# VH-VL binders against q8ixk2r445to577, part 266

Target 1, 133 residues: q8ixk2r445to577
Amino acid sequence: FFGMLQNKGLTDYCFDYNPPDENQIVGHQVILYLCHGMGQNQFFEYTSQKEIRYNTHQPEGCIAVEAGMDTLIMHLCEETAPENQKFILQEDGSLFHEQSKKCVQAARKESSDSFVPLLRDCTNSDHQKWFFK
Short names: E, the ipSAE of ESMFold2; O, the ipSAE of OpenDDE; V2, 0.75 times the mean of E and O plus 0.25 times the DockQ between their complexes.

## First folded at step 14 (VH-VL)

Design s66 (framework fv_cosibelimab; at its last look DockQ between E and O 0.55; V2 from the best seeds 0.00; counts 0 for: pae O 4.5 > 2)
Fold by ESMFold2, look of step 15:
Structure s66 (fold): chain C 133 residues (1-133), chain A 120 residues (1-120), chain B 112 residues (1-112)
Amino acid sequence: as target 1 above (133 residues)
Amino acid sequence: EVQLVQSGAEVKKPGSSVKVSCKASGGTFSRWAISWVRQAPGQGLEWMGVIIPYFGTANYAQKFQGRVTITADESTSTAYMELSSLRSEDTAVYYCAKSRYYGQSAFDYWGQGTLVTVSS
Amino acid sequence: NFMLTQPHSVSESPGKTVTISCTRSSGSIAYHYVQWYQQRPGSAPTTVIYEDNQRPSGVPDRFSGSIDSSSNSASLTISGLKTEDEADYYCQSYDSSNKHWVFGGGTKLTVL
């Protein structure tokens, strides 16, 4: 799958990546922002290795969660996907992070009016349901 | 590092068209968001539209819809803005500009500008 | 579809402080970053503030940006004003409904 990775519950919001330096994409948090449909910073690919890949940069970025954290951050992709970069997009639309055994949820970022994807205990909430368009 | 170099000044008659080029260097042109912004003499900046070459996506301000076409040639790293049915009020400096990402990003690099004069 | 309104001109003496306002006509200014550009005569604009209050490398710290949600406005503040600061200044924000960029009308800063 590829394109805009959208949230069912937080309508019209997409995964969005906005690093301060487009040439240094590692270590910044993925956010949610209003979908624009132009590709680029809202274009993601879900791979056979269960990666959520950011192809707009070369070498490509892959979304990861560092040990003990709940935020989705950008790492460089590796030839074999590390465990912290593996997400299972399930039939019901849930996005399950294998290493942590948690699901990706659309959430309001603390101390702001912005939204981010975060790991949370898995539920049936529409805020944990995702699809590509 | 990043540079945007535009074509030279043009003098045009009303009713004709103009095509301004913007050659990019110092990065991965195909994945950039390249906008066109114009400025009439003594006036402010006016966003016209944008292209992202790799994704084949473009968007235009309503005011210019139907008269402006923005294209790109990835093999030469060059964006183009063509404005048709020119009028005297289209006399302006036309800039190309690059943003880091679509949406909330600033225009971090600008071309030098191209003066287009529309007169008889 | 919104407008960004700036004062047409401002002037101040060297060493003093000026503030240039940028008021958004509809939708919240706080939900979309505001950028500020400086333009000298005959030159392309350059960024002096991005993402509301960040300075690009090489921009002096006497330039600062802020957001006031209650007045739905952004401000560019230049302290320790120098004659080289004489220029036109534009704010800019993103229109998420139309997926467009919108500029303010511009402010001519004169350093007397």
Scores: ipSAE 0.574, ipTM 0.866, lowest interface PAE 1.9, mean pLDDT 92
Fold by ESMFold2-Fast, scan of step 14:
Structure s66 (fold): chain C 133 residues (1-133), chain A 120 residues (1-120), chain B 112 residues (1-112)
Amino acid sequence: as target 1 above (133 residues)
Amino acid sequence: EVQLVQSGAEVKKPGSSVKVSCKASGGTFSRWAISWVRQAPGQGLEWMGVIIPYFGTANYAQKFQGRVTITADESTSTAYMELSSLRSEDTAVYYCAKSRYYGQSAFDYWGQGTLVTVSS
Amino acid sequence: NFMLTQPHSVSESPGKTVTISCTRSSGSIAYHYVQWYQQRPGSAPTTVIYEDNQRPSGVPDRFSGSIDSSSNSASLTISGLKTEDEADYYCQSYDSSNKHWVFGGGTKLTVL
């Protein structure tokens, strides 16, 4: 699958990666932003290794969650995907982060009106349902 | 250091078409969003549309839908704006402008502008 | 669709402070960032404020931006006015429904 990764519950919002320096693809948090349908910083690929890859830049970035954290951060992709970069896209649209046993949920960023994907206990909430568009 | 350099002024007849170019240098042209903005004499800025070169995706302001086409050639780092069925009211300076992330980032670099005059 | 409304002109003396407003006709001004551009005669616009209140490198700290949700407006404030500040100023925001950029009508600043 590839395309814009959109949330079912937080309608019109897509995975978005907008680092301050467009030549620095690692170390920043993945956000949610209104879907524009143009590709660019909202274009992601779900791979056979269960990675969510950021395809716009070279070298490609891979979404990861560091131990003890709940935020999705951009890391460099590796030849063999490490466990912290593996997300299982389930039939019902949930994104299950295997290493933490948690699901990706659309959530309001603390102290702001912006939205981010965060790891939360898995539920059947539409805020935990994702699809490629 | 980013630069956008546009083609020279043009004088066109009503009913014809004009194609303005915008050549980029100093960065990663294919990753940018390149917008076109026009300004009639003594008037304000009017957004016409955008292209993201790497994806070949474009969006146009409703007012120009069906008359404007924005394209990009990644091999020459050049964006183009073609406006058809020209009318005298299309007389304006046409600018290209770069933004980092579509819908989010400011237009941080602008071309110098191209004057298009439509007269009989 | 929405419109961004600016005063057509403002005037102030050197050394004084001027504020230019940009009012959104429908939907919250706070939904998307507001950018401000300066355009001198015969020149392309340049950014003076981005993301509501941020200044690009090289723009003096006399320039500041703010958002007022109660009046549904953004404002550009220029303190310590200098003659070089004479220009047209445009606000800009994003219309997510149409996936379009929207410019304000522009304000001509005269420094007397």
Scores: ipSAE 0.704, ipTM 0.898, lowest interface PAE 1.2, mean pLDDT 92
Fold by OpenDDE, look of step 15:
Structure s66 (fold): chain C 133 residues (1-133), chain A 120 residues (1-120), chain B 112 residues (1-112)
Amino acid sequence: as target 1 above (133 residues)
Amino acid sequence: EVQLVQSGAEVKKPGSSVKVSCKASGGTFSRWAISWVRQAPGQGLEWMGVIIPYFGTANYAQKFQGRVTITADESTSTAYMELSSLRSEDTAVYYCAKSRYYGQSAFDYWGQGTLVTVSS
Amino acid sequence: NFMLTQPHSVSESPGKTVTISCTRSSGSIAYHYVQWYQQRPGSAPTTVIYEDNQRPSGVPDRFSGSIDSSSNSASLTISGLKTEDEADYYCQSYDSSNKHWVFGGGTKLTVL
């Protein structure tokens, strides 16, 4: 699966990665932004290693969850995907993080009008449903 | 440091075409979105279109559909804007501007501008 | 389609605080990032605020951006006004329906 990773509940919002330094693409938070269908920072790939790759840049980045955090952060992809980079995209659209045993949910960023994907307890909310477009 | 350097001023006759260039340096050209924005004398900013060199994808403002062509050469890190069927109302300073990606809407660097004068 | 409406001009004395508004005609301001550009006479625009309230490096903290969902507007606030702040200021946002960038009409700031 590849393309825009779009949320069902938060209509017209997609995974988006926009690091402040385009030459340093790791260590920053993945956000949600309006789906624009133009690729680049909204182009992701779900791999056989259960990674969500940001593959428009070299070296390739993979979404990770750092210890004790509920945010999605960009790390470098590794030859063998580490446990904190493994996600399961279920048939029902839920995106499950194996290590934390939580689901990725579209949420409003605190003290901001922006939106971010956050780890939350798994529910049947459409805000936890995702699909590639 | 990122820089956008545009071609020099142009004087054109009505009905002719103009092609303005924008050479980028100081970063990864292919990762950007290059937009063209014009400003008529004493007027505000007007977005014309955008290209993403990495994907070779361009979009245009409806106002200029069919009359503007935006291209990019990754090998030279140069973007181009060609406007045809020129009219006096096209007299303006034309800017190229880069954003980190399409949809962010923030132009973090601008060219110095190119004056295009259309007169009979 | 939507429009961004700005006041034509604002003026204030040095050291004071000014606020420039940018009202969105349709769609929620809370769901669409607003950018602010400064354009001094005879120069190209430069970014002073992006993503509603973020400052690029080099932009002094006298500049700040905010969003008011109740009025569907964005605001650029300049505190400790300086003579060098005299310029035209433009707000901007993105229309995802037609994939267009949209500029406000611009506001001329005069430092008295």
Scores: ipSAE 0.024, ipTM 0.683, lowest interface PAE 4.5, mean pLDDT 92
ESMFold2 (binder alone), look of step 15: mean pLDDT 92; pTM 0.941
ESMFold2-Fast, scan of step 16: ipSAE 0.691; ipTM 0.897

Design s67 (framework fv_cosibelimab)
Fold by ESMFold2-Fast, scan of step 14:
Structure s67 (fold): chain C 133 residues (1-133), chain A 120 residues (1-120), chain B 112 residues (1-112)
Amino acid sequence: as target 1 above (133 residues)
Amino acid sequence: EVQLVQSGAEVKKPGSSVKVSCKASGGTFSRWAISWVRQAPGQGLEWMGVIIPYFGTANYAQKFQGRVTITADESTSTAYMELSSLRSEDTAVYYCAKSRYYGRTAFDYWGQGTLVTVSS
Amino acid sequence: NFMLTQPHSVSESPGKTVTISCTRSSGSIAYHYVQWYQQRPGSAPTTVIYEDNQRPSGVPDRFSGSIDSSSNSASLTISGLKTEDEADYYCQSYDSSNKHWVFGGGTKLTVL
C-alpha cells in the first residue's frame, strides 16, 4: 500500500512529515495534519518489511518508535528493518507496533490544537484505524 | 540555488488557448509544489492551480476548473499551464511559483512572469 | 469559499510604523498559516513573512507578522518605514475544504 495514510476517526487528518530542513529528514516527530490530497509530505509507503516509509526525499526515512516512548519519529531506513520500525497494518485498519505491543492512535496534544500519532493500548476505536487513500 | 524561468509573452485571439512554460533549476523539482498565479493589469494576485510533479497530482481553483490544465515534465524540469477558451478578461501576467509543501509553506521562489494579451 | 480582506491602501511617512490587516471571512485565521508577499512595480512578488510570523533570510526585522484570533485577522507590521518599502502587499492563506490557496486583495503602501 502507498498514499496518504488517513485516520478513520479524525477523518480530515493524515500522517504528515514536515522537517524544517529539506536536506535533513531524520530526528523529528511525525504529526497529523489536514489531508491535502496531493501526496508530497503526506505520502507514505507500507512495505513488505512492515515499514512505514517516507520516500519523497533521499535518503529515505522510516517511522520508528524508541523503547519506552510513544511518539513516532523519523529515522533512516536500514537494509533490514529493525524491530522498532515494524508496524503491522491489520485487516481492520489498526496499525500495530509489534515491539511495544501497542497501536497507533490519533491523539490531540493536551495543551495544543495540534494532533499527533501516538502509541496507545490497542482498542477498537476509530482513532486507531488507518487507511491509505 | 533555485530558479524558475518562464516562456515569453503571448498575444492570443478570443476563443484560442495559451500554454505557458516554467522551467526549474536547482533543488528537487519533482518534489516541489508548483502553483500558477495570475495578475490582470492593475489588479491583485489570483491563484489558479497547482501540480506536484512527482505524483502528477493537480488541483485547480473553482473559477478555472474546466478551462485550465497544469502539467509537468520531470525529464525537463518544466511545468506548464494551459488556459483554453480565452477571453479579454484573461489578459494578465501569469506567474509560476514554488512551495516546499502544498497547503502549508509559502511561495519561496517565483518565475519572472509571462504577459498574455487576449485581443481581437 | 472564504475571502481575505485587506485595506486597499495605506500611507505613512518615513521612519514611522504601519500595520496592514488581513481578515478572513469564514473559518479560523489561526487554523491555517498566513503568508505575506511584497510586490514592487514590474517585479514578481517576494516573501516577507511566512507561516504567520517567520522572516526569510534577508528580510529585515522591521517586518513582523501576527495573528489575532478574536478579530479573525492576520497583520503585517512594518516599522522604521523606508522609501524602498513602497510596494503592494498581499496576504495568503489556505482553504482546506477546497484544498486551495487564497490571496487577499492587496494593499498599496505609499511612503511619503
Scores: ipSAE 0.350, ipTM 0.804, lowest interface PAE 3.1, mean pLDDT 90

Design s68 (framework fv_cosibelimab)
Fold by ESMFold2-Fast, scan of step 14:
Structure s68 (fold): chain C 133 residues (1-133), chain A 120 residues (1-120), chain B 112 residues (1-112)
Amino acid sequence: as target 1 above (133 residues)
Amino acid sequence: EVQLVQSGAEVKKPGSSVKVSCKASGGTFSRWAISWVRQAPGQGLEWMGVIIPYFGTANYAQKFQGRVTITADESTSTAYMELSSLRSEDTAVYYCAKSRYYGRDAFDYWGQGTLVTVSS
Amino acid sequence: NFMLTQPHSVSESPGKTVTISCTRSSGSIAYHYVQWYQQRPGSAPTTVIYEDNQRPSGVPDRFSGSIDSSSNSASLTISGLKTEDEADYYCQSYDSSNKHWVFGGGTKLTVL
């Protein structure tokens, strides 16, 4: 699976990674932004190791959630995926973060009109349903 | 340090085609979005289309669909805009412009412009 | 699709403040970033404001941008007006439905 990772509930928004320095891709938060359909910073790959990879850079970036946090951060991919980088893409479209036992939800950042993916208790909400386009 | 350098002025006859080049230096050409914008004499800016070289994906303004083709050669860090079936109304300065992320970021660097004159 | 409407021209004396509007005909101006470009005769455009209200390095703090959701418009404000500010100014925003950029018609600023 690869492509633009779009939200079912927040229908015009895609996973988006827009680090301020194009040569340093790690350490920044993954956001949601209007889907442009052109790949680039919205192109992700779901791998057999249950990683969500950002493939437009070498070395490739992998989405991770640190212990006790709810934000998705870009880390360097490792030869063997660590537990904090594993997401199970379910048949219903949910992205289950294996280590935390929580699901990725499209959410509005407090006091702003910006949107981000956050870990939340799993529900049947369309804001927790994702698909590749 | 980023620079976009365009090919020189062209004079074309109606019904012909023109291909303008835009050579990039400084930074990572393949990761950018390269847009083409034209400006007829005394008129405003008009967006024509975009290419993202790494993906080979292009998109075009409705007015130019079927007449414009935007391509990129990553080995030479050069983007091209080809406009066919030229009319006198296509007389304009054509600019290439770079943005980091398509649909979001401003055009932070522009080429110097290429004058294309279409006359009989 | 939508249009971005700007006044054709504005004029003001040196040292004063001028404001150029950019009104979106459909869809909210606030849901997509607005950029502003300055173009002097014989030159390519340069960015003076990006992401609604951010200023590139080298652009004086006399330049500022704002969004007014009630009028569905963006504004470029230039204070302490100088003769070198005389130029054409263009707003730009994104059409997410067609995945296209849209430019405003442009405003000629005269400083006299």
Scores: ipSAE 0.372, ipTM 0.816, lowest interface PAE 3.2, mean pLDDT 90

Design s69 (framework fv_cosibelimab)
Fold by ESMFold2-Fast, scan of step 14:
Structure s69 (fold): chain C 133 residues (1-133), chain A 120 residues (1-120), chain B 112 residues (1-112)
Amino acid sequence: as target 1 above (133 residues)
Amino acid sequence: EVQLVQSGAEVKKPGSSVKVSCKASGGTFSRWAISWVRQAPGQGLEWMGVIIPYFGTANYAQKFQGRVTITADESTSTAYMELSSLRSEDTAVYYCAKSRYYGRGAFDYWGQGTLVTVSS
Amino acid sequence: NFMLTQPHSVSESPGKTVTISCTRSSGSIAYHYVQWYQQRPGSAPTTVIYEDNQRPSGVPDRFSGSIDSSSNSASLTISGLKTEDEADYYCQSYDSSNKHWVFGGGTKLTVL
């Protein structure tokens, strides 16, 4: 699927990526922002390789979590998806990160009023449920 | 460097339509959000609508819904704004403007403006 | 729908500091970024502040932006005022309910 990746618990928030330089789109954290429904910086694709791709700018990015970290960072997509870029979109809407065995949760950014997706122990919380719109 | 170049001034009669063009260069036109903003003589800026060419998505200010149509041709990197059922109150300078990210990004580049005069 | 309210005009002497406010009538000013545009007579607007407080390259550091959630307003501050700063200034923010942009009414800055 592809579209705006929206949170069930934070119902107005979507995955959002706005790198400071549109010619260097890798290395920055994915955030959550109020859904606008227009695509672009909130448009993502879930692929058969279990990637979450950012298709708005080129080169295309793939969301990854580095070992020992809990933040979602934009990396370059690889010909064969590495383990740190694989997310299982479950039937209940959970995004399970295979390498860490954790789930993506909508969370408040530390020391801020903004929200970000973070890896957390898997629960049945609506803040861990995602859907494409 | 990004440039937005608009078509020339137009004089129209009430009830007609006008189509203004905005040709982009110097970047990835299809991935931008291109807005149209107008300014009546001596008045402020008024947002009319937006298109994101690659996604084919467009949205319009409530005031212009049903009268304005914004389109884009990716092959020529050109955005268009067509306003129908023209009234004298539509006399204004019309600007196209680029933003990087819809909902968040500033209008970082503007066209030079196109004066549309509606008179009988 | 909401409105962004700016003073119609402000004036100040060269070398002084001026502040232009932009107050949001409904919903939090902090929910979406605020941009500021400068427009000189006969010209298209140009960005002087984006994303609340960021400055484009080429804009002098005399220009700064801030957000005050308690008054539900954004402010543009111009220090060391120069005659070339005379212009109309517009704030802008996003309306997530209607998915469109809203401009303030504009403020005419006179340097006298």
Scores: ipSAE 0.409, ipTM 0.815, lowest interface PAE 3.0, mean pLDDT 90

Design s7 (framework fv_cosibelimab)
Fold by ESMFold2-Fast, scan of step 14:
Structure s7 (fold): chain C 133 residues (1-133), chain A 120 residues (1-120), chain B 112 residues (1-112)
Amino acid sequence: as target 1 above (133 residues)
Amino acid sequence: EVQLVQSGAEVKKPGSSVKVSCKASGGTFDRWAISWVRQAPGQGLEWMGVIIPYFGTANYAQKFQGRVTITADESTSTAYMELSSLRSEDTAVYYCAKSRYYGRSAFDYWGQGTLVTVSS
Amino acid sequence: NFMLTQPHSVSESPGKTVTISCTRSSGSIAYHYVQWYQQRPGSAPTTVIYEDNQRPSGVPDRFSGSIDSSSNSASLTISGLKTEDEADYYCQSYDSSNKHWVFGGGTKLTVL
């Protein structure tokens, strides 16, 4: 599975990674932005190790959630995926973060009109349903 | 330091085609979005299309679909814009411009422009 | 498909403040970033404001950008106007439906 990771509820928005420095790929929050369909910073790969990999840059980044946090942050990929980088993409489109036992939801970033993926209690909301396009 | 250098001016006859080049240096060409923008004499800026070299993906303004083709050669870090079936209304300065993220980022670096004159 | 409408020309005296508007005909101006470009005669455009209100390195702080949702417009404001500010100014925003950029018609700034 690879491509633009689009939200079913927030239908025009895709996973997007826009770090301030093109040469420093880690440490910043993953956002949601309008899907452009061109790949680039919206291209992600779901791997057999249950990683969501950002592999358009070197070194490759892997999405992670730090303990106690609800934001998705880009980390360096490791030879063996750590638990905080494992997401289960379920048949219904839910993206389940194993370590926290929460689901990725499209949400409005506080104090702004922008959107971000956040961990929330799992529900059947379309804002928690994702698919590769 | 990022720089975009375009090919030189062209004089073409109606009905012919023109291919303008844009050579990039000083960065990660493959990962950029390279847009083409034209400006007729005394007129405003008009977006023509874009390519993202790493993905080989291109998109074009509806006005130019069927007449414009944008390509990239990653080995030479060069983007190309070819416009066919030229008419006098195509006389313009053609710019290539780099943006970091398509659909979001500003055009932070521009080529110097290439004047294409279409006349009989 | 939408248009970005700018005044054709604007003029003001040195030291004064000028504001150039950019009005979106369809869809919210606030949903997509607005960029502003300066073009002097014989030159390629350069960015003076990106992502609504951010200033590139080297652009003086007398340049600022803003968004007004009530009028569905963006504005470029230049304070302490100098003769070297004479140029054409273009706004730009994104059309997510067609996945392409749209430029405003441009505004000629004259410093008298």
Scores: ipSAE 0.582, ipTM 0.876, lowest interface PAE 2.0, mean pLDDT 92

Design s70 (framework fv_cosibelimab)
Fold by ESMFold2-Fast, scan of step 14:
Structure s70 (fold): chain C 133 residues (1-133), chain A 120 residues (1-120), chain B 112 residues (1-112)
Amino acid sequence: as target 1 above (133 residues)
Amino acid sequence: EVQLVQSGAEVKKPGSSVKVSCKASGGTFSRWAISWVRQAPGQGLEWMGVIIPYFGTANYAQKFQGRVTITADESTSTAYMELSSLRSEDTAVYYCAKSRYYGRPAFDYWGQGTLVTVSS
Amino acid sequence: NFMLTQPHSVSESPGKTVTISCTRSSGSIAYHYVQWYQQRPGSAPTTVIYEDNQRPSGVPDRFSGSIDSSSNSASLTISGLKTEDEADYYCQSYDSSNKHWVFGGGTKLTVL
């Protein structure tokens, strides 16, 4: 699958990545922003290795969650996906992070009106349901 | 060093069409968003539309839908804006502008502008 | 559809501070980022502020941006005014309903 990764509960919002340096795409948090429908910084690919890849720039970025953290961070993709970069996109739209045993949820960023994807205990909430547009 | 270089000034008759080019260098053209913005003499800036070359996706301001077409040729790193059914009110300087990401960062580089004059 | 409204002109003496406002007619100004562009006569615009309050490299720190949700406005503030700051200034933001970018009408800054 590939396209804009949109939230079912937070209906107008998509995964969005806007690193400050276009030549270094690693190390920044993935955010949620209003879906613009143009691909680019909202374009992601879900691979057979269970990666969520950001292919707009080279080298390609892969979304990861570091141990003990709940934020989604862009890392470099590897030839064999490490456990912290593996997400199971389930038939119901849940995005399950294998290493932490938690699900990706659309959530309000602390101290702001902006939204981000965060790891949370898995529930049947529409804020934990994602689909590619 | 990023540069956007536009084609030269043009004089057109009403009812004709014009195609302005914007050649990019110094970066990964295909990954950028290239917008077109015009400015009539003594007037403000007006956004016309955008293209993301890698995805081939274009979007246009409502005012120009049906008359404007924005295209890109990745092999030559060149974006084009074609405006048809020209009127005297289309006399303006036309700019191309690069943004790193659609929707968020500013236009970080601009072309020098192309004056298009529509007169009988 | 919305408009971004700027004062037509502002003027101030060298060394003083000036503020240019940009008011959004509908929808929250804070919902989408605001950019500010400077255009000197005969030149293409250049960015002085992006994402509400960020400065590109090479833009002096006397240029700053802010958002005021209560007035639904963005502001560009220029301190320590210099004659080379004389230019037209444009704000810009996003219309999510139409997926369009909108420019303000522009403000002519005169430094007397």
Scores: ipSAE 0.355, ipTM 0.785, lowest interface PAE 3.0, mean pLDDT 89

Design s71 (framework fv_cosibelimab)
Fold by ESMFold2-Fast, scan of step 14:
Structure s71 (fold): chain C 133 residues (1-133), chain A 120 residues (1-120), chain B 112 residues (1-112)
Amino acid sequence: as target 1 above (133 residues)
Amino acid sequence: EVQLVQSGAEVKKPGSSVKVSCKASGGTFSRWAISWVRQAPGQGLEWMGVIIPYFGTANYAQKFQGRVTITADESTSTAYMELSSLRSEDTAVYYCAKSRYYGRNAFDYWGQGTLVTVSS
Amino acid sequence: NFMLTQPHSVSESPGKTVTISCTRSSGSIAYHYVQWYQQRPGSAPTTVIYEDNQRPSGVPDRFSGSIDSSSNSASLTISGLKTEDEADYYCQSYDSSNKHWVFGGGTKLTVL
């Protein structure tokens, strides 16, 4: 699957990667932003290695969650996907992070009016359901 | 460091076509969004369309659909805007403008503009 | 489709403050970021405000932007007016339904 990764509960929002330096794609948090439908920084690929890959830059980025954290961060892709970069896209649209046993949820970023994807206990809420558009 | 340099002024006859170029330097051209905006004498800014070179995808304002074609050549970091079936009303300064991410970021760099005059 | 409506012209004396409004005809002004561009005679536009209220490097803090959801409008405020601020000002926001940008009609600022 590939395309804009949109939230079922927060219906107008897509996975979005907007790092401050266009020449350095790693180290920043993945956010949610209004879907613009033109690809670019909202275009992701779900791979056979269970990665969520950001293909618009070289080297390619892969979404990861660092140990003990709940935020999704852009890392460099590895030849063999490490466990912290593996997400299971389930039939119901849930995005399950195997290493942490948690689900990706659309959530409000603390101290702001913006939204981000965060790891939360799996609840089968529409805010935890995702689809490619 | 980022710079957009456009081709020079043109005088065209009604019914002809014009192709304006916009050469980018100082950044990652293929990953930007390049928009074209025109301004008739004494009038406001009018968005014409956009291209995202990496995807080869373009989108156009309804008013220009069928007459405008925007293309990009990643090897030369150059975007082009071609407008066909020219009329006197197409006399305007044509600008290219870069945004980092389409739909979100401002046009942070603009070309100097290209005056296209359509006269009999 | 929506329109962004600006006053045709505003004028004020040097040292004073001026505010230029940009009203969205349908859909919330807060759905997408508003940018503001300054265009001096004979020049290409330059950004003075991006993402509602941010200033690019080199733009003095006399320029500020704001959003008012109750009036469905964005505003550009310029304090301590200088003669070099005389220009046309354009707001811009995104139309996600058509996937294109929309400019306001522009406001001519005269400093006299």
Scores: ipSAE 0.429, ipTM 0.816, lowest interface PAE 2.5, mean pLDDT 90

